# Ledger of designs, part 2: VHH binders against Protein HEAT-INDUCED TAS1 TARGET 1 (HTT1)

Target 1, 277 residues: Protein HEAT-INDUCED TAS1 TARGET 1 (HTT1), of Arabidopsis thaliana (Mouse-ear cress) (q8lfw5)
Amino acid sequence: MESLLECFAITDGKCHPDCLKANNEQEDYDACQSAALVAVSLISSARVIFKIDSKYTEYSPQYLVDNVGKEEVEGEMDQPSCQYTVGNLLSYLVENVWTKKEVRQREMDQQRREFTVKDCFEFAFKKGLPRNGHWAHVGCIFPVPPFACQIPRVPMKGEVIEAANVSEALKLGMQQPAAARLHLFSPEFDLVGEGIYDGPSGNETRYVGLRDVLMVEAEKIKGETVFTVQICYKKKTSFVKVSTRSMILPLNGDDESQVTEPACLLVDFCIPRFSIN

## First folded at step 4 (VHH; framework vhh_7pa5_2)

Design mo1 (from p10r with F103I)
Fold by ESMFold2-Fast, scan of step 4:
Structure mo1 (fold): chain B 277 residues (1-277), chain A 124 residues (1-124)
Amino acid sequence: as target 1 above (277 residues)
Amino acid sequence: QVQLVESGGGMVQPGGSLRLSCAASGFTFSDYAMSWVRRAPGKGPEWVSTISGSGGYTSYADSVKGRFTISRDNAKNTLYLQMNSLKPEDTALYYCAKRTGYISWRPSSAFDYWGQGTQVTVSS
């Protein structure tokens, strides 16, 4: 019972602790952190569901934030940087800790490319992931952890499986919790409460953007397939029921073709499918 | 008033077959995903298989994939598990479990109701 409850407990959803520090009336959204958090949650869930890990194991979302989308141009080795050793710690502290973190963070953000949950899964399968305790947590002030080359990574073997439509997404969701992205419209999303989110409804509707979500339930309500997704939005973790009805989404008022084509509120369904040895 | 009653268990030799049944009542059967869960002696519960309300989608634990087949008859409110090529490791008490909707991974809604179970023993 413990293993089943532990497996499902992760999808009962908590925003990362750093997401809860800010006022929930103000959205502090970082697409890379969002994608990384969703990815490690689904990887940990899949590894327990398929008995690859004996218990729920936390992997580092910060490792994904720090490394996804970056090319290793200098080294032939597929290994994190080994720039500092214990004997070189003072140099690390001066260069990376005692220097003003606001300047360092801004420089890192300017060089960072946005990535998706799919990119995170592909990276994890190619490079492995360290356990959460072995790499800085999300929101870490250190730009590069010291002794990165000495931090153990858990190798991961598998592939990303995507769904092209709602029917395929249902099939993926029965195997394990799935990732998706949700089109958010304000104020409709803020007003949904315990109801079903059905997208834009009026002239005062504003497109907020895509948000990474965990697809955790599916049911039929009044003849319609409805997904329940876990989302971290405005520093609050919530579960929201989402319509799968095709509709015209006003994503870009300047793009006539986009506003005339029916689309689903949920897109980019995928799962990390592990190879069982 | 939700009731799940399992049947069809028994003793079989390795390589044998059994078909488990679960009679459901007290809810609209076709609206809910159903699962089989087993508990081996001295071990915690292990999820075995899930089928959607319509029967269009199925999922299996890797340990039983290719050997077990889950199915349902919504007109008879009955869930089935066809077990082929049984192994000693399949020895367990098998439970029929009602899930919320077609799919549920939430701990508070993963399994609303469990039956009493039916014993499967695979031994020579």
Scores: ipSAE 0.200, ipTM 0.529, lowest interface PAE 2.5, mean pLDDT 74

Design mo2 (from p10r with S104D)
Fold by ESMFold2-Fast, scan of step 4:
Structure mo2 (fold): chain B 277 residues (1-277), chain A 124 residues (1-124)
Amino acid sequence: as target 1 above (277 residues)
Amino acid sequence: QVQLVESGGGMVQPGGSLRLSCAASGFTFSDYAMSWVRRAPGKGPEWVSTISGSGGYTSYADSVKGRFTISRDNAKNTLYLQMNSLKPEDTALYYCAKRTGYFDWRPSSAFDYWGQGTQVTVSS
């Protein structure tokens, strides 16, 4: 385990912190960007932990943001016609490069699809992922569909394993770091510090929403199972201990027809499980 | 208080087998992942294997995969390491170690408690 933890330590310095730093610089929370960053971090970690990659490899979170949930575009990308020449590319760049980022930003704002970390893992296993450098360069500057067929993708073989409860989540975490989503309440989360985040505690509690997290530790504290998660919140990356007890959460939903059931603060546990022969 | 007592070490020829045991006391054994760590003469400590609290999950260092098997008996509070096809480079002092919790992926993760160790010598 220490050898595996050392591998994870090496990888954390290259992708996890950089991915979280990029997320920390955002003015507003972007669920798709968050999910893609968590997914890439876990894929990279799993691939080095299980010796599929000989060294930590950075995969493209932007490729996930651009392509997850686009079944029609994926069909085109699987069999695109690559009729572009170097001359045609240069002409396009000269005429359009100053507006390229603006056009793509507007398109992303207008056609933004919501997806989860699980969706990202399923996409990666179905379609593969390019290395960060390959898609970062092309996706930001060049038209996507005609050039997508020229982007080298690393094929990935495996499946997404989900956990329905805390007990199953513990088993996932034993082999590799796992993904989850955390229900955030203010001011409780802001005040947790080095304590255990226990969710809403009073009448002045406001539900912030779900945030993607990485489960990095699990332990028993005073007879209760506690997960330590890595989270980026308000442009700050931190490790927070989270209670796993079931409770009724005041999510401020408008659905009066639903029966309020006890829920865990952490939900949507999953890992990318790679096939190793 | 927490105690970890290793046993089962000894001298064996290359290709031989040994079974190490670790008797644990002073804590709820089934709540903690347990590991074997070794230290060869003149070298730093090397992680060998880890088993989850339930025994359902195990992990091994590449150098021992296929040759060593970690197991536990939670009813007896005992951890085991079955060592087959031993090589001279397996010569080391073997320690039983208690993890902080079920798992910890953080880079600076350390073991709470180490036993006193049991010597394994592989020579002809």
Scores: ipSAE 0.203, ipTM 0.551, lowest interface PAE 3.1, mean pLDDT 74

Design mo3 (from p10r with S104N)
Fold by ESMFold2-Fast, scan of step 4:
Structure mo3 (fold): chain B 277 residues (1-277), chain A 124 residues (1-124)
Amino acid sequence: as target 1 above (277 residues)
Amino acid sequence: QVQLVESGGGMVQPGGSLRLSCAASGFTFSDYAMSWVRRAPGKGPEWVSTISGSGGYTSYADSVKGRFTISRDNAKNTLYLQMNSLKPEDTALYYCAKRTGYFNWRPSSAFDYWGQGTQVTVSS
């Protein structure tokens, strides 16, 4: 049982599960899908590293996409989204032949906030998660079938631990892979290759936005701490070395740019800390 | 020219203790995380423990947690593994391994260099 691979069970080459990929085949970024994928990767890794699961176990990112951040119906405050849609709403949507994409677009048009990796961890600790095999093919078509409410979930006990800076993030990463968000600038990020991503260089730099990443390695290069992150970007899973140097980031665009305090390219560090004893 | 020389192995009965040492040379020892890796007969390498360059952070395989303690003396360029409550399944060749990072969760790049190993045999 004991092997080097099981101690460091990170799945590479996996950017999208079949269900999420089928629903959004041509889209290169969806914040909810990104957060859910990072969250389940870290949960699966933590559970095998701390021997809560005897083998690397795949949990459902689609379950998080379908259930995190949903408005709750009175009397069903702790129910998953499949129970939220039971009765009137489910019947209405079936009668009107609405697709999951159409329903999701309506929800976005009503200015609903998206969820973060931290929200996913908190949800998993409150509600548990089904194995990927149990929810991989459910929730791809909307409305969600009523029997989906009966899909078994693995209970999870723990808490989310956050880090405010690079030094604290190193402490998290030494125990298990950690989540973070990365400030992406084009074309600098696209041109990194085997080098170190060090943010905007000026000269036609455009801010792309924040992207969810896994922190999987940290090393010292030329006296500086460098994190290697796993990222799913443009339907490809890659590993990128990222500078931890504080710098001024032009996030506001040219005309209304403000000089702010130096910031790190990596922010929002957190881990799912499982209760093991 | 990196050199890692392990010592302190031997034969011991179940429940016994051993302390392994690794003498490092050819690099700035305090700049690198160090690991212990073992190989049982007929099996692949199994990671045992890692310590950061400063010694401030340690991690252990679940099979040895609570029984083994990794430590280092940066002034002496030496890595240690204190092994208590030894079991027959701890029988293996133990390697000192140099890592370039503080941590690495990627299987493909876990170790930079390996020593020659020291044999630990736990039997009656």
Scores: ipSAE 0.405, ipTM 0.690, lowest interface PAE 0.9, mean pLDDT 74

Design mo4 (from p10r with F103Y)
Fold by ESMFold2-Fast, scan of step 4:
Parts: sequence; C-alpha cells; structure tokens
Structure mo4 (fold): chain B 277 residues (1-277), chain A 124 residues (1-124)
Amino acid sequence: as target 1 above (277 residues)
Amino acid sequence: QVQLVESGGGMVQPGGSLRLSCAASGFTFSDYAMSWVRRAPGKGPEWVSTISGSGGYTSYADSVKGRFTISRDNAKNTLYLQMNSLKPEDTALYYCAKRTGYYSWRPSSAFDYWGQGTQVTVSS
C-alpha cells in the first residue's frame, strides 16, 4: 500500500526515551522531558515538510534535557570530555563517572530547572541538535559523553513564531504542525474518548495542570474551531479534539469562590519557522 | 448543499498528460484542505494528493511524486490535478474530496464529501 511519509508524531508510540524518567516512578510527568519531546517532534516535522531533510529524521530530546538552560552557567573549562581521546578514556571514566550523589544531583537539577517548548526551539536554532542515535543513551551514563566535542550536531537556522490567539494559531497550523499547552481537568479529560474535550464540568473536577501538545488538525464543528492535539498522558500517546471556546477555568483547584478571567483551554501557541533559501 | 464536480478525465497513452478539475460549491472553499483520491477496479481507495486551504502546503503519495501537481484557485472555487508521465498503473476513477477540516497533518483523515469521479484510462 502507498501512504504519506510520516511528518510528525512519535514513530513507535512510546512517550519516553529509555534515559528519561523511568515508567516505574510514582510521578509520571516531567515538564522538561515533555517540552523536549514535543520540540524535537515539531523540528523533525518542519524539516521534512519544508524539504530541509529528505526524510523524517529523529533528533535527540535527551540533548535538550541535558543542555537547555545551562549555556550561561558553565564555561569551556567545565567541559573536560572534549580533552579526552581513546588513549586516555580510562582517565576520563575515573574522573567523570557519576557517583550516587552526582546521579541524584543531576535528577534534582532536571526537576528544578524548567524550560518550555519555545526555549527548546531557541536553543536548537542557536546550537543545533544531534541526531537521536548520537546522544540518546550517552548522556544518561556520563555527565558529559566522551568526545562530546566531536558528536555531530545538525545546524538549525530559523526563528520561533508565536500566536496570541486561536485565529493566529489556526494560520500557523495551516503551514506546519504547531506546539501549544493544554489545561487538563480530571476526570473530564480521561472521559473524552472520541468526543470533544470541553474543559471542567464543575462536579468533582480537579485541575491537573498544563501539558505540552502538538496541534495536528483543525476543523469547524457547529460554528466553532476545534483543534485535534497529540498528547502523551499517563504513558499513552493519543489524539484528542479540543474546544477553543473561552471559559472560566478553576485553576485554583475546586475553589468556586475564586473569580478568574475567561480563558482558552489551549495556550502558548508556537512553531519553529526554518529559514529556507 | 455541498457539491464537488470533477472533469478532465479521458484516455491517454503511457507518458501522456491530463489535467483534472474539480468545481466546488456549498462551503467556504478557502477554509478547507482538498484532496484527490483514486480507485481502480478491484482495489480500495488510494489517496493521491492534498493541498491546504491557502495552497501553501501540498503533499503527494509516493507513487505520484514528481509526476503529479496539485493546485487550487480559491477565487474560482476550483481544485486541479496536473498529471504528467502517466503510467498504466494510474488508470482509475479520480475523486475530488473535501477534508473534514481546515488542515490535517495526520497520515489518515476522514473525508466528509466526495465528488462523482472522473475516469482516467492509460492505454498500453
């Protein structure tokens, strides 16, 4: 059978690379991992859509998790792996192998250091990205992989384009898949199935938080714009239709005494717009 | 209300060219992505090409890449398919199809409206 070449989404359907937070942990969500995964999916999609890459190419989300937000903190003298060769690799391993304390410190650093999909796009445009195969597992074993200075990064040239509202977001989505964040309420989100997610119902509703999503489809249903988003939630990748109607969101949990402004369930729309010649 | 009418089919020799047209009415044409889908006797429907509402993005099935060009004229509410270097395997009924929405990046998507189809026969 002939079909369209995949231009977006996680190929194998798994939410997490092996070196990101394990499925055995009690907390199933990491904002940095989520942002990095959405960012590389959209970069890969944009690059094939605009014929920069000849086929869908997987870039490293682990590289973003390991490096975004650190460019001003660490200098060249803090990257010793670039000074090592095969002949002195044992010296590198002795000096740079993670101890239990260092593994814990890295995990705490990743949990406290927050970044967005937009930050990931800006980092990629500034420094490029390695292909997934070149950085997927190395970063989780060593603080800095041996020969890090020789690991090839694909240069990325472009800018981040943001949309302030649904109308602008629709225009972005017509040209390439876009990023957004979705306000999740339980149990409403869990019960959507093939329907349209319309936010909180008010009865036993709990605010779960914001989740990074890929906006992959838009249609008009009964006079209103509805976006279909791809989301990784509770270790499952799915597609969900989301209402764009403005509504009052109980972001302070179930406290009905709070008055808040009407808001959209989807916010923070952006795309990685590559420079083309 | 929604109507799609295909034209431009016919018989052509291998290596020849044909241009298909689809006249759309009953909806805001520029708001919707449009597709061409074909069906050969004894086979299921095969997606051929899609164009976004603005015309800014196009996509093609691997079997037709480099040979077919999809385009649209939003002022005339008309969709086109320019078919070059036709092969016997291109013989099929060609349908103009309206996508369910403004755009879709998903590999598969539902169509809410199909035209009557126009026959393309590539003789050997």
Scores: ipSAE 0.406, ipTM 0.690, lowest interface PAE 1.0, mean pLDDT 75

Design nb5 (from p10r with R99D T100K)
Fold by ESMFold2-Fast, scan of step 4:
Structure nb5 (fold): chain B 277 residues (1-277), chain A 124 residues (1-124)
Amino acid sequence: as target 1 above (277 residues)
Amino acid sequence: QVQLVESGGGMVQPGGSLRLSCAASGFTFSDYAMSWVRRAPGKGPEWVSTISGSGGYTSYADSVKGRFTISRDNAKNTLYLQMNSLKPEDTALYYCAKDKGYFSWRPSSAFDYWGQGTQVTVSS
């Protein structure tokens, strides 16, 4: 069976040795990397489903990590720089690598805000995306890599469609795989196995946080709508069935205070809907 | 209650065509994605094709892409598989399968029900 969602391309193994992401080996989770990986998986899937790409094509999640959220800095951030080409590599190295510009660039990267899968879709529709092979390593060091103006981007035309509830999310999922975010509770999530993840069950439950997921299947079990999501968690990709029942979620820090308003374990449903003509 | 009845199989020469049908009853046909699954003698089941409940979305195994076309008629509660350019390797029992859910995009989909199958034999 050919899988349209086969590959989460983890970029940590493809970064240069001096890449900040490659040097941060103690982090269990990176929200920006997670959002970018989910976004490119869904874009690639949608482009094959709607016959825009003739086969599953891998786009660069690193391009999203390096460029999303930097559009507020005037129009200068709207396009790749053409200042450095293959013919002027030495000038690039002197000005950006062998000087304190490299340190300044890393300081600027540390000020980057978090972004969502929806932000990634919107960025892709505005700016296009390069294929993974064209922007995997170079972008790990600088937001404006050498030869950036020569790196081809695939133009993408479409819009982000969101669902406000489970019923609307079902309609999105019937058209293409969808994005969502999942509230994780420990140890319940770690113990779900082949069962249905139903959130917090009581004593000694800890809120882990939100995780980006791909909504890939929906069925009715004992009168309840259940979504199957694909999740990359603890460096492993798995499929988990998730309850869609509204429930009280203890999204507390230290005090074990409960959220008093019922909420769904899955939130922020959306798809990248491509223009067909 | 749920019943799936496959038909349209037979013997055909390499390069020939066949159209399989599956008559469904006992459930709201348009609410479920439907699939074709085949099983050659002595082998496990191989997924062939899936169509969404609305008929708007289809997917195919690499071995049949460009040769087979899945379709459905929700007014008649019937699923179809048009098979062109048949190969000896396509020889198998073909099963109509009801998806357990509203949709599935997973690499390996689980199915709720299989019919009795219809035999397709491609030989010279």
Scores: ipSAE 0.419, ipTM 0.687, lowest interface PAE 0.9, mean pLDDT 75

Design nb6 (from p10r with R99Y)
Fold by ESMFold2-Fast, scan of step 4:
Structure nb6 (fold): chain B 277 residues (1-277), chain A 124 residues (1-124)
Amino acid sequence: as target 1 above (277 residues)
Amino acid sequence: QVQLVESGGGMVQPGGSLRLSCAASGFTFSDYAMSWVRRAPGKGPEWVSTISGSGGYTSYADSVKGRFTISRDNAKNTLYLQMNSLKPEDTALYYCAKYTGYFSWRPSSAFDYWGQGTQVTVSS
């Protein structure tokens, strides 16, 4: 299919046969995996819209999960793997097979990094991205492969463009699908169906959190600007119409997520703007 | 004043080909995504294909993927649908449609149907 709007998954309900991460049917939301999936979808979409790729090309979200937000020391993340000799490669493989692989997987699992779709775009523009087939499937935990520097990365030239408000977001969406984040409230979001999601409405309202979305459509409905977003939530991908009306959001939890002034349900609008020249 | 005029329909045998055209007027054609939508007797509209304003992005319904090709000529304000390997189930009125919101990157029946349609009949 040549659709720009590929479905993304919040969890790794399907793992590569070589992946050691356990498969399960339970929902397990991963914010970094979500951000990476949205980012590669939008990069692929932008590249075909601006004729940089001749057709929709799938890039690796797992490369972003594995590399975004890691501290760079002198910019040498992948340098050692480029210098493998036959002896050096055999030493590396022995370490991985016998005990080192388990140690590295535990270290990677304990590593906590927070990053956004914007961070993913910035990383892709600095480092490029491998195609999906050249780096492990999303959600899999694995050590850095030997000869990682030999895995081809497609160069990405461009910058992230952000929008601070609905009017600016409309201008971004006219050029290409855009990223945003959506404030989810239960049960209102679960009950929206074919209607317009208008945020919290009652005493049974619980704040679920922010979710990464693709902003794919905008129209006026009864005088109001309404965005349609594509979202993957509870392992289901759907399109939801969202109100752009400002409102007080009853957020719970830590101080960073609290809102006391009127805010939009959709925030953090951005696009990957590729250099054509 | 927006007007879409479809043409190119007709009767064809299974396995045959037809090329539909849509002449657009009354708006800046290159600024809008365009779609083909069809309606079989007694059924609701079914989205067939969409092309972006620049022509750089296309999408297709699963039922026509690999058989139909959407294209546009912005200099001539014309939308096309090349239909190959036609099947009896492709029999329908075909409409070209303009999206009337700000933008849409979805395959969508939310496009307005401005034309009268052109009839495609696939039978032996």
Scores: ipSAE 0.432, ipTM 0.716, lowest interface PAE 0.9, mean pLDDT 75

Design nb7 (from p10r with R99L)
Fold by ESMFold2-Fast, scan of step 4:
Structure nb7 (fold): chain B 277 residues (1-277), chain A 124 residues (1-124)
Amino acid sequence: as target 1 above (277 residues)
Amino acid sequence: QVQLVESGGGMVQPGGSLRLSCAASGFTFSDYAMSWVRRAPGKGPEWVSTISGSGGYTSYADSVKGRFTISRDNAKNTLYLQMNSLKPEDTALYYCAKLTGYFSWRPSSAFDYWGQGTQVTVSS
């Protein structure tokens, strides 16, 4: 029973505002960092639920930020650069001494490949993940650490399972906490409180965008299936009940010529399903 | 409105078997995950097993894995616990519990609507 209690407590509070600020000095929302944080939280939770890890183990979200998508652009990136040994480290530091702020600015000046939580899971199953302590600091300072090839990665065996609808998403959530993305509308999301978030109200409403969430519970409320999701939004971690009712979403402003098919507020449901041997 | 009634307990020898039943009423049984929780004399409640609403997913406490099997019959609104290879330490009041939500990996503190319990005594 401790494993189940630990798993739930660990899923709760894993999207922490200070973690985003500490690992990414950008104050604005970063989709890649959000996806990486959700992905490592769900991987850690699944690994303890299925007793692959004997205790909660934190894996590096920075490793995902630094590496996801790059192998598709540059080809066979199965092992990080080993250009420098420990003996060459001083030479490397002289040539590549930048502050975290300077590195972040250079990254923002370049076109980055965007990725989703699903991409993170696929990458982890293909390449493994280092523990958070092994990649966090150096990866934040340098785009590729000089001894990156020597940083140990935990191998991960499994596959990504997706759900196309609410019924399938319920089945995923019964096994382990699941990933999803939530359509945010302002001010409705900001004003939901302890109620059920049911999307745009039809008044002065602005589409904020998609945000990565963890689906941590489902229940029936007044005959409707409602998901409870954990979300980090505006540097605050909260739990929000979300309606699963299909509705018209005004993603491009109030224009009847742009009416789309009814959609769910929650989309892109998936889990990392680990092989048990 | 919500009612849970446990039955099937009794006295059994070590190594024996018992099958517990829980008759549920007052809610849509197939919509909720269900659990078995036990309480030994002088001790707090211990979670034993959980089954999802569809019956497709089950989980067990380490102390009972390989010996106990949880199942349900949604057409009869009945939850079952098949207990094999019973040990003296399995002696307890066994409770049927409805979870507040659907997810079986949730902590036992999330339960609502406990039944009255059925006594299981394993002794020679």
Scores: ipSAE 0.058, ipTM 0.412, lowest interface PAE 4.3, mean pLDDT 74

Design nb9 (from p10r with T100P)
Fold by ESMFold2-Fast, scan of step 4:
Structure nb9 (fold): chain B 277 residues (1-277), chain A 124 residues (1-124)
Amino acid sequence: as target 1 above (277 residues)
Amino acid sequence: QVQLVESGGGMVQPGGSLRLSCAASGFTFSDYAMSWVRRAPGKGPEWVSTISGSGGYTSYADSVKGRFTISRDNAKNTLYLQMNSLKPEDTALYYCAKRPGYFSWRPSSAFDYWGQGTQVTVSS
């Protein structure tokens, strides 16, 4: 096996965006970074599975972090970096290096920017993605990356396919690994070990939030459909079996955000479906 | 109760072809994904190929892509591996393996049942 499925998971990411801040969590959690890492893992996996790429190819999660959710820019050749030649690069660097104020502003802007794995897939299909080596941390250095208009992007042709329920999610999973989000409850999730995560059990249960996961396996255990997901939580990457049983979830927030009817612990199933020519 | 019996191995010259078969019994064959796994002398087990229960999806190790084809006949409870353009590096004991569920993308996912294996030797 030559890495066909080695990076289908949330990675420990060589290209993690250093300019993002952690939330006030026990874990070093950033929702946008998480979504971008899941998205590129699934795109890379799908492209190899459907023989679009001849080998497993690493695409840039940093490109998604830097660009998803930003206002559309008309013509990259109109950007300042596209006006500079190699001969006048020093002028560009002097004029366009981040100031301390600009670094602080970027950190604040990135903390306010929120996007999902689905948003990442849609962006990739619209704009393409550069390979990891071509866009590792460029956005963290400059307001406009040097020669951004000249960085090669791999075209992505396809669409996002969503599943509304467990039965549809099984059909997606049979074709390729899928994305989903998991409702985490503490301490239940921390205590699952090799068991099946079954959500809140009461007695001081706290809702942690939604976490992006990769749905990698499904089986029937004692008559129940169980998904195995790969998750990065509290700086550990692990595989966890998750129940598909419907239940009332005691979510935090106001009454408008509360779930009043039975719901699944796993939601927002989707895959990047590439066009085969 | 679950039984997997491989056949079709043998000796061939480089560039030759072989078709392996695995007869399954003791479970509802069409409900489970099936895999081929091989073990060369002095090496660990290497996953070769997987096919979904319906046969609608297949996947292959990079070392065998374009040369091997996995298929199944659910009416006969039989799994197949068509091996073309065989190389000396394909010399191994080939095992039929049952997955415990509907699908798995984990390379190291547990197999709940294995066959006894069938030997494939590719030499000049």
Scores: ipSAE 0.429, ipTM 0.693, lowest interface PAE 0.9, mean pLDDT 76

Design ta10 (from p10r with P107N S108P)
Fold by ESMFold2-Fast, scan of step 4:
Structure ta10 (fold): chain B 277 residues (1-277), chain A 124 residues (1-124)
Amino acid sequence: as target 1 above (277 residues)
Amino acid sequence: QVQLVESGGGMVQPGGSLRLSCAASGFTFSDYAMSWVRRAPGKGPEWVSTISGSGGYTSYADSVKGRFTISRDNAKNTLYLQMNSLKPEDTALYYCAKRTGYFSWRNPSAFDYWGQGTQVTVSS
């Protein structure tokens, strides 16, 4: 089966024309794609940091997008794709040819699911992950790969460790890059440049939402703890310094009467902690 | 206020061992990643090893992997480098280095403070 997996890997990541067009027209990754991308980056980093992988190894974010939040099925040998050999590949193509409507239906099914980076870590520890190249590229909606049950998954042993506050998050970040979510306000975030993002400050401030980030650096600037995060926003990856001071965040849009209690711009801190043995 | 004082250097024959120590003061030691950096005669500085503030993560230059072990004692504010199977190529002045920040995965070799160094000489 290795030859079929190699053949499949060669064609993996080639989007259907309709999926490629939709991906090219998309302004930003959706929440699930963003969470999956952050999760695989942190898993790859942790695995090389703890010497589980001998070198930086890329894992499939699309596998997470396709599978996190779905009901578990027992006996993957029961999957339709597992019934097909190289000798009956034509049968698979006939039975699993996706129409434009079916591609759109799968897109809608994926959009209905919401999951976090934490969910991605938990899924990876339960099910493992295939290496990148053995599954479609992120945002590509191909039919279930032929012989999907035969695609090798790297088993992963470990647990998710969360931090409840900045002090605990700092300790997580010292061991390995950590995940967090960042509250984005416009235009403040767009105007940060090389400065420190300090949240809402103006009369025309609009809450954009939460974005998944990697915490890659922390330092004291003028007596205050500042985290540098790697963020992918509008499909552009950048590094932003973020203030950790507590502040009142207007998360309810225009309703000033429901201003949130003082909070940090960064929330939902966690790491994938691998078992070394 | 930040002070880093290295010790433990000396002269050894190839295949020998040395343990370097660095006494740190003037900052909360456990909050900062610490590194060893060396400068061989006639060469620029070479990063050797880093340990996270908690000690949970360590990293090594390829030239010393399997031979050197970095460790720390946060109760004593002391950083260590255990050097085994020393080679003539390991001859250098070894510096203890502190970073400005708590951690950086973007620039693990950036340092704001260096000690005075301790000389290691490996000779046949």
Scores: ipSAE 0.347, ipTM 0.681, lowest interface PAE 1.6, mean pLDDT 77

